# Designs tried in a protein design chat: miniprotein binders against q9bqp7. Part 172

Target 1, 240 residues: q9bqp7
Amino acid sequence: VPQNWFPIFNPERSDKPNASDPSVPLKIPLQRNVIPSVTRVLQQTMTKQQVFLLERWKQRMILELGEDGFKEYTSNVFLQGKRFHEALESILSPQETLKERDENLLKSGYIESVQHILKDVSGVRALESAVQHETLNYIGLLDCVAEYQGKLCVIDWKTSEKPKPFIQSTFDNPLQVVAYMGAMNHDTNYSFQVQCGLIVVAYKDGSPAHPHFMDAELCSQYWTKWLLRLEEYTEKKKNQ
Below, E stands for the ipSAE of ESMFold2; O stands for the ipSAE of OpenDDE; V2 stands for 0.75 times the mean of E and O plus 0.25 times the DockQ between their complexes.

## First folded at step 14 (miniprotein)

Design we33
Fold by ESMFold2-Fast, scan of step 14:
Structure we33 (fold): chain B 240 residues (1-240), chain A 103 residues (1-103)
Amino acid sequence: as target 1 above (240 residues)
Amino acid sequence: SERIKRLEELAKEILRLVEELRKITDDPYVLYLLDMAEILAEFALDAAKRGDLEEAEQLLKWAIEYLEWAVEEVKKLGVSPEIIERLERVLEEAKRTLEELRK
């Protein structure tokens, strides 16, 4: 049980559309400062078991690819992820024309992978937008807030290479989603309530992406775990 | 013991280097490498305080490897040669210190 418990949902907010809600998706820039990000909290509170698992995976990969090959593979994972997110932001933005560069990005296997999910996505309210939990003092950059099959969700887009997945990217995905959700629900820059999450794992070879839907109950369960991780992070920093 | 003290000092030096590198870049891949170096160094510090010298040394070795990769990446981002040279010297010193302690 977390010592500094706080609710994930804001009782003062509605999940219903409001006439005062902006018609254009919000994109609030992330202002980096001493306030920790969701990803930093999660990375800094990994268990020793998780860290050793990652090191064993790294050693195995280096044996196969060589050190330079592994570094290239890992940096490429981040580059492909960035490009995938840029392409999705372009697709989901209210745009009429695409630039030639954007068209090339849209032809990736990852975009093919996610097409069937995109058919069920509508009512986009935020894209690549910063969130801050003003009471719990953490920040984050969420990928997307939109309706998935009629339910307003925080949507997190993940890339995966089936033969050689980047293991770390799978550890804390649900905690990341609920951390963004709780922050957005209490961030004065936003006026709506989000109660559901969606993690979409897209594949480099274009095979169909896997959607992992999180209802309100599941989000509440992961929220408690996120609060414990945030508590661990805060305690750790006090003792340094 | 003296060896525990030196391992703790090395871990703290690595943590200081991570903080310095964070101030010169916002590249996601570099930040990931720095986050890995930091958590490994923090576990190394904890291991040293518990007297688990073998685990502390192994964790510090891994932390230094991530820092080396981070420095190589920031070279590609146009950071000044003077800053890179200083970072490389400090890292080389950390590697030598660890090698001596592993004896």
Scores: ipSAE 0.651, ipTM 0.857, lowest interface PAE 1.4, mean pLDDT 85

Design we34
Fold by ESMFold2-Fast, scan of step 14:
Structure we34 (fold): chain B 240 residues (1-240), chain A 103 residues (1-103)
Amino acid sequence: as target 1 above (240 residues)
Amino acid sequence: SERIKRLEELAKEILRLVEELRKITDDPYVLYLLDMAEMLAEFALDAAKRGDLEEAEQLLKWAIEYLEWAVEEVKKLGVSPEIIERLERVLEEAKRTLEELRK
């Protein structure tokens, strides 16, 4: 049990649409500072076992691709992920245009992969938007908040490159989603309540993306695990 | 133990380099490499404090590799040559220190 337990849902907020809800999705800029991000907390609280497993995977990849090949592979994974998120933001916000204006970005295999998921997404309320939990002292940049099959969700878009998946991208996805959810539910920049999560894994070859839906009960369970990771981070920082 | 203290000092030096590099870029890939270096250096510091020299040395070697990759990527982003030169010099010193301690 976490020592600094705090609820994920805000009892004073409604999940119903409000007249003050924006006609365009919110996009609060992330202000990087001394407050740790969700991704930093999760990365810094990996177990020693996970770290050694990751390093073993890295060595195997280097044996196959060479050191320069592995560096290129890894940097390319991040570049493709960034471009995928930029394309999704553009698609889901009619008032947003791709700065690169690259039509190839909109026709990528990853975008083809998510088409069937996008058909079930509506009522977009936030895109690439910063969240902060002032009480628990963490920040994050969430991908999307929208209705998926009628339920308001924090949606996290993930890329997967078959047959050589980037192992680190598989770590703690549900914890990331609930951390953003808890922050948003208690962030004064937002007025609505989110109780569900959705992790969408898109494939480079255009194969249909896999949606992983998280109901309120499951989100509450992962929230407890997130609080434990946040506690571990805080204790490590205190002792450093 | 002098060897333990020197491994702890090296780990702390790596952690300081990570913080310096974080101030000069917001590139997601570079930040990922820095997060990896920081985590590995923190585990190395813990291993050194426990007296596990072999584990501390291995973790520091991996941390330095990630820092080298981070500096290489930052160099591509057009950061000041003076800053890059200083970072490369400190990093090369760290590598030599580790090699000496492994003997």
Scores: ipSAE 0.488, ipTM 0.785, lowest interface PAE 2.1, mean pLDDT 84

Design we35
Fold by ESMFold2-Fast, scan of step 14:
Structure we35 (fold): chain B 240 residues (1-240), chain A 103 residues (1-103)
Amino acid sequence: as target 1 above (240 residues)
Amino acid sequence: SERIKRLEELAKEILRLVEELRKITDDPYVLYLLDMAELLAEWALDAAKRGDLEEAEQLLKWAIEYLEWAVEEVKKLGVSPEIIERLERVLEEAKRTLEELRK
């Protein structure tokens, strides 16, 4: 159990839309600060087992591709992920469009992969928007807040080649989502209450994306685990 | 011991390099490489303090590899040649120091 417990949901907020809500999705810029980001906290609290498995995978890939080939591969994974997020922001945003600049952003297998998911997404409230937990002192940049099949969700878009992703574990993906959710629910820049999460794993070959829905109960369970990771990070930093 | 002290100093130098590199770029891939180098160097420092020389040396080797990749990526950005040359020099010294300590 975490020593510095704080609730994920804000009892003073509602998940229902109201007339004062912006008609355009929010996009608050992320300000670099000494305050840690969600991704930094998660990466800095990886277990030794996770890191050793990652190093073993790295060695195997280097044997197959060569060191330069491996560096090219990993660099391209980040580039493709960035382009996928840019394309999704363009598709979901009425005010910003990247498709007028680069048609190739919309041709990727990843975009084809998510088409069926996008049909169930509506009521977009935030895109590529910064969140900060004012009490727990962490920040993040969430991908999307929108209704999925009628439920308001923090949505995280993931890319995966069939040989598995090398960056975040599936376990850490839920922690990332609830960390953003808890921050947003207590961030004065937002009026929303979000109680559900959605992780969408898109595939390079255009195979149908896998949606992983998280209800309020599951989000609460992962929130406790996120608080423990944040506590580990804070303790680690005091000893540097 | 002197060897433990030198491993601790090397780990701390790597951590300083990570912070310096963070100030000159916000590229996601470079930041990922720097985060890995920091994690490994922090564990190496802890291992050295406990007297686990073999673990400390292995972790430092991996940390330096991630730092080298980070500098290589930063070199492709519009960063001053003077800064790149200094970073490459410090990393080469770190590699030589580790190789000497592993003997």
Scores: ipSAE 0.433, ipTM 0.756, lowest interface PAE 2.4, mean pLDDT 84

Design we36
Fold by ESMFold2-Fast, scan of step 14:
Structure we36 (fold): chain B 240 residues (1-240), chain A 103 residues (1-103)
Amino acid sequence: as target 1 above (240 residues)
Amino acid sequence: SERIKRLEELAKEILRLVEELRKITDDPYVLYLLDMAELLAEYALDAAKRGDLEEAEQLLKWAIEYLEWAVEEVKKLGVSPEIIERLERVLEEAKRTLEELRK
């Protein structure tokens, strides 16, 4: 059990639509601070076993691609992920200007992969928006908050070269989603409550993306694991 | 022992370099490389304190590799040549120090 337990959901908030909710999705800029980000906490608390497994994978890739080839491969993965997120923000944004800026972003295999998911997405409330948990002292930049099949979700878009039908194939992605959710639910810049998560894994070849839906119970379970990772990060930095 | 102290010193130097590089860039890929170098150096410091020399040396080798890649990427971002040359020199010294300690 985490020493600094805090609930993921805010009993003072409702997930129902409010007439005072903005018609345009929120896009709060992430401000640089000494406060750690969700991605930094998760990366910095990767287990030693996970680090050695990652290094073994890296060595196998270097044997196949060469050092320069591997560097180019990893750099390209980051570039493709960035472009995919930019395209999704453009598609889901009500602003026509964003959709005009780069039509090539809208025609990737990754975008083709998510079309069937996007048909079930509506009521977008936030895009590429900063969240901060004022009590637990962490920040994050979430991809999207929208209704998926009628349920308000924190949605995280992922790219992959291979199909990943099970959520267990995505190590820390559920923790990332619930960390954003808990922060948003307690962030004064937001007025609504999110109780569900969705991880969407898109494929380069245009194969149908796999949605991994997380209901409120599953989110609560992963929230406990996130709090333990946050505690581990805090203790690690305190002992340095 | 002397070797343990030198490995701890090298790990701490790597952590210092990571923090210096973080101030130079906000590029996501470079930050990823720096985060990996930091994690590896922190585990190396832990291994050195436990007296596990072989593990500490291996982790430091990997940490230095990530730092070298980070400097190479930062070089592409148009950072001052003087800063890049200093960073490359310090990293080569760290690499040589590790090679000497492994012998």
Scores: ipSAE 0.664, ipTM 0.862, lowest interface PAE 1.2, mean pLDDT 85

Design we37
Fold by ESMFold2-Fast, scan of step 14:
Structure we37 (fold): chain B 240 residues (1-240), chain A 103 residues (1-103)
Amino acid sequence: as target 1 above (240 residues)
Amino acid sequence: SERIKRLEELAKEILRLVEELRKITDDPYVLYLLDMAELLAEFALDAAKQGDLEEAEQLLKWAIEYLEWAVEEVKKLGVSPEIIERLERVLEEAKRTLEELRK
């Protein structure tokens, strides 16, 4: 029941490839703007309960690792995530060579973890590409758009070390995916339609990654929740 | 209340510092820390307006902690020592102000 409801899917677009589609995956650079990013909207609309739960987790981790140890742990999670995304972009890009990849990350458990998922990924249309919803006024940087088991998906790659480091990342992953989807479907830099999402959780120990597929109905349900978060963010900023 | 007004002023100072730090980096980890500091400072401002001074003080303490971590991470990214020294000085003043208000 968002006040400024807008559809996730664009009736003017098709999910089927045509002869005018680019032969290489799109990579639109993210331009810094006053327009909020998906990650900023989601983080700025965390509930007080979520923040206190995250702080309790942080304090327990600090008791175990020390403050400096916890900082190293957290920064390493972000670094490993960045390297994982860079490796996946390299693997999925038809013009990238193995020589340009991070050799340490290619031998890591995360890449081993996703091998069985990658076998089902084809028809890559976008990699590390910026999206903007011109009507709803938000931007984002999506990981990948490709066919997974024959379905065109916005694919989001996640790394996991037990325990998971951020509560908001665990709960908001589907919202992030549909936010990118809705933006791409209404962004003039893109000509195709995406109706499905895929969240892939890769594990450091190399155990098989878990794919969480989201069909069009599920995407529509999470889209309504994303619109509510965006409305909350907009209202919050008006009152400052 | 004088204490409420001073807690609101401190929260606004933290929000200003967050915006200054956002202009000098695009690092995802630093941006995450800044977003957390901003959210906590905004909750602190709301708590102060509601008269919940103890919650406002706790939230401000956590916001300052995230800012301290953000400055430490920005230092590792090769930002000029003069900018770092200024940020550390402003942050230390914020910490002192909060400790005085908690007394």
Scores: ipSAE 0.555, ipTM 0.813, lowest interface PAE 1.8, mean pLDDT 84

Design we38 (at its last look DockQ between E and O 0.82; V2 from the best seeds 0.78)
Fold by OpenDDE base, look of step 15:
Structure we38 (fold): chain B 240 residues (1-240), chain A 103 residues (1-103)
Amino acid sequence: as target 1 above (240 residues)
Amino acid sequence: SERIKRLEELAKEILRLVEELRKITDDPYVLYLLDMAELLAEFALDAAKEGDLEEAEQLLKWAIEYLEWAVEEVKKLGVSPEIIERLERVLEEAKRTLEELRK
């Protein structure tokens, strides 16, 4: 049980989406602060076993690709992810901002992969927007807040070369989503609350993306796990 | 043992380098490399304290590899040559120290 319990949902915020669809999605810039990001917390609280598995994988890849080849591979993974997010931001942004759509960004297998998911996405509230949890002292940059199949969600877009048909195969992504939800629900920059999460795994080959919907119950379960990871991080940093 | 102490000092030096690099960039890829280096250095520090010197050495080797990559990426981002040269010197000293300890 977390020592520092904090709710994922804010009882002071109405669960009713205020009918005023903001005409423009929120885009709050991430401020450079001493406050750890969600990504940092998750990365720094990986187990020793997980790290050894990753390093063994890296060493195998270096043997296969060479060191420079592996560096290029890793760099390309980050670049492809960035381009995918940029393309999605462009797609999900209001039409008035669409004039500068780099058509080349839209020509990817990942974008093809998510087309069927995008059909169910509406009511975009935020895109590439910073969230801060003041009490728990962490920050994050969320990809998207929108309605998926009529439910307001924090949506996290992921790229993969391998199928991830189960939410369990998404590693710490569920923790990331609920961390963003909890922060947003208590961030004064946001007037609304989210109760659901969605992880979308897009595939390079254009095969249909896997949506992993997280209801309020599942979000609450992962929230407890997130709090434990945050406590571990906090304890680790106090001892340094 | 003197060897344990030196491994701990090396781990702490790597952590200092990570912190210095983190101040000069917000590039997500570089931050990933730095987080890996930090995590590995922390595990190395723990391993050294526990007396597992072989594990500590291996972890430090991997941490240094990530730092090397981080410095290379930071060069591409147009960071001051003076800062880069300083970081490279410290990194090379860390590598030499590790090689001395593995022996």
Scores: ipSAE 0.800, ipTM 0.911, lowest interface PAE 0.6, mean pLDDT 92
Fold by ESMFold2, look of step 15:
Structure we38 (fold): chain B 240 residues (1-240), chain A 103 residues (1-103)
Amino acid sequence: as target 1 above (240 residues)
Amino acid sequence: SERIKRLEELAKEILRLVEELRKITDDPYVLYLLDMAELLAEFALDAAKEGDLEEAEQLLKWAIEYLEWAVEEVKKLGVSPEIIERLERVLEEAKRTLEELRK
């Protein structure tokens, strides 16, 4: 039960964008500032038990790969995630002239994994676009806003190559989506709002990605959990 | 207790170092490592205040390991060797302090 409740939707904003057929998705620049990001809030509110589980898993990986091998593995996870998001932005952009220069960017098991999802995606409104919640004071960088099977969604692309003890971070994926949604719905850089979310988990070997759709009711339920995490973060940093 | 105060001081030193490093890069991989070090140092500070000394020491050990990892990655970003050497010396001093306390 959050003490400082705020609605996920903006009462003064339309549920449907009436903009003319924009050929270029929105891409609001991310500004470096002191306002916490969604991912920092979620990471900084991990429990001590989650951290101990992560360290146990990490120690086992170090036994298997060596210390330098584990660091290389972790670095590669970040690199593959970066490449995956860059490739998806390129694929979903109507200005795809960069394909000829980014062939290696598009050559990925993760990209093959999402192909069946991309066939159901249309009407791209935003790509890799910053959001800010002025009242709640947090920022984020959402991956995509587009229609999925006819429903306008905040879409978050995830790679499946995660450290195994991050089962709690799986529950954080919906919090991340609704935090972006709430920020976007109250950000003056956007003229419309979004009621649904989609989490797409892609696989390195090219196996079909798993979509996880979130309707407005489910988004509202996760929004309450996000507000609790944001409140926890704010309280922790207030005492520093 | 003197041991509790020394653990609290070490945790606070780690937090100061995290903030210093955060100002010299916005690389997402380095920032992740710094955020982990920050979280661990904050847990260690709380454990020390509660008298959970073995837990505080373990958490500080992990925080220092994340900081060492972060410095290695910052080195790859082409930061001045002078800055890197200073950071490495500060971290080695912190590591020696922790080993002295674990005895």
Scores: ipSAE 0.741, ipTM 0.884, lowest interface PAE 0.9, mean pLDDT 84
Fold by ESMFold2-Fast, scan of step 14:
Structure we38 (fold): chain B 240 residues (1-240), chain A 103 residues (1-103)
Amino acid sequence: as target 1 above (240 residues)
Amino acid sequence: SERIKRLEELAKEILRLVEELRKITDDPYVLYLLDMAELLAEFALDAAKEGDLEEAEQLLKWAIEYLEWAVEEVKKLGVSPEIIERLERVLEEAKRTLEELRK
């Protein structure tokens, strides 16, 4: 149990669309680097066991690909992730911008992978947008806030390669989603409430993406775990 | 004791370097490499404090590997020579610390 508990949901907010909601998705730029990001908190509070698992995976990959091959593989994983997020932002953005690049984006295996998920996504409210938890003092850059099958969700797009998946952040994906959710629910730049999460794992070969839906109860459970990680990070850095 | 103090100073230097680089780049791969180096150096310090010098050596060796890769990637970003020099200085200090640990 966290020493300093804070609620994930804001009782003063509704998840229903408001007349004051912008007609285009919000894209608040990330300004402050001194405040810790969600990804930094999670990476810096990985367990010793998780780190050793990652290092064993790295050693196996280096054995197969060579050191240079592994470095190229890993940097490419980050590059492909960035491109995938850029493509999704373009697809979900206003029609004018999308149509200019549409044909090139649809040729990606990752984009092909998510087509069936995108059919169930509507009412986009935020894309590649900064969130800040004003009380708990952390920031994040969320991928997307939209309705999935009628439920307003924080949506996190993930890429995966087969047969050699990059393992680094798999354990913390639900914590990342709820951290963004809690920040957005208490960020004055936003007026609505999000209570659900969605992790979408897309595949390089174009095979159908896997959606992992998180209802409000599950989000609340992961929120408690996120608060513990944030507390660990804060204590660790104060002592250093 | 002197080995532990040296590891403490190294971990603090890596933390400061990571914080500084986060202000000048948002490249996710570079930040990943730096965060891993920082975390592994901290675990190396913990192992040394517990008297497990073999584990401390292994963890520090992995931290150095991430720092080496970070130097290569940062050079591609067009950052100032001053930043590259600082990163190289920290890398050399890490290598010296590893040699002391092996003794």
Scores: ipSAE 0.723, ipTM 0.884, lowest interface PAE 1.1, mean pLDDT 85
ESMFold2 (binder alone), look of step 15: mean pLDDT 85; pTM 0.855

Design we39
Fold by ESMFold2-Fast, scan of step 14:
Structure we39 (fold): chain B 240 residues (1-240), chain A 103 residues (1-103)
Amino acid sequence: as target 1 above (240 residues)
Amino acid sequence: SERIKRLEELAKEILRLVEELREITDDPYVLYLLDMAELLAEFALDAAKRGDLEEAEQLLKWAIEYLEWAVEEVKKLGVSPEIIERLERVLEEAKRTLEELRK
């Protein structure tokens, strides 16, 4: 049990639309400071077992692709992820025109992969927006907050190449989502409450993306695990 | 032992180099490489303190590999040549130190 337990949901907030909700999605810029980000906390609290698993995977990839090939593969994963997120932000934003974005971003297999999920997404409230948990002292940059099949969700867009998936990104996806959710629910820049999560894994070849929906109960379960990771991170830094 | 203390010193040197590189860039790919190097160096330091030389040496080797990739990527970002030369020199010294300790 975490020593600094705090609830994920804010009982004073509603997930229902109200008059204070902005007509355009929020985009609060992430400002760097000494407060750790969700991604840093998760990265820095990977288990030794996870690290050795990642290194074994890396060695297998290097045997197949060569060292330079693996470096290119890894850098390309980050580039494609960035472009995919930029394309999704453009598609979901009512203010931005496609002419201001690289048109090639919209032609990727990843965008084709996610089309059937996008048909069920509406009521976008935040895009590429910073969140901060004022009490637990962590920050994050979430991808999207929108209704998926009628339920308000923190939505996290992931890219994957079926034959050679980037294994590291799969370890902590649910923890990342609930960390953003808990922060947003207690961040004074936001007035609504999110109780559900959605992880969407899109594929480079355009095959249908896989949605992983997390209801309130599942989010609460992962929240406890996130609090333990945050506690572990805090203790590690305290002892340095 | 002397070897354990030298492994601890090398791990701490790698952690210092990671912090210096973080001041240079906010590129997500480079930051990912630095986070991996930091984590591996922290595990190496812990292994050294426990007297596990084999694990510490392996973890330091992996940490240095990620740092090497990070320096290569930072070169592509148009950072000062003087800064790059210093970082490469420190990295090469770390590599040499590890190789001497492994033998």
Scores: ipSAE 0.645, ipTM 0.842, lowest interface PAE 1.3, mean pLDDT 84

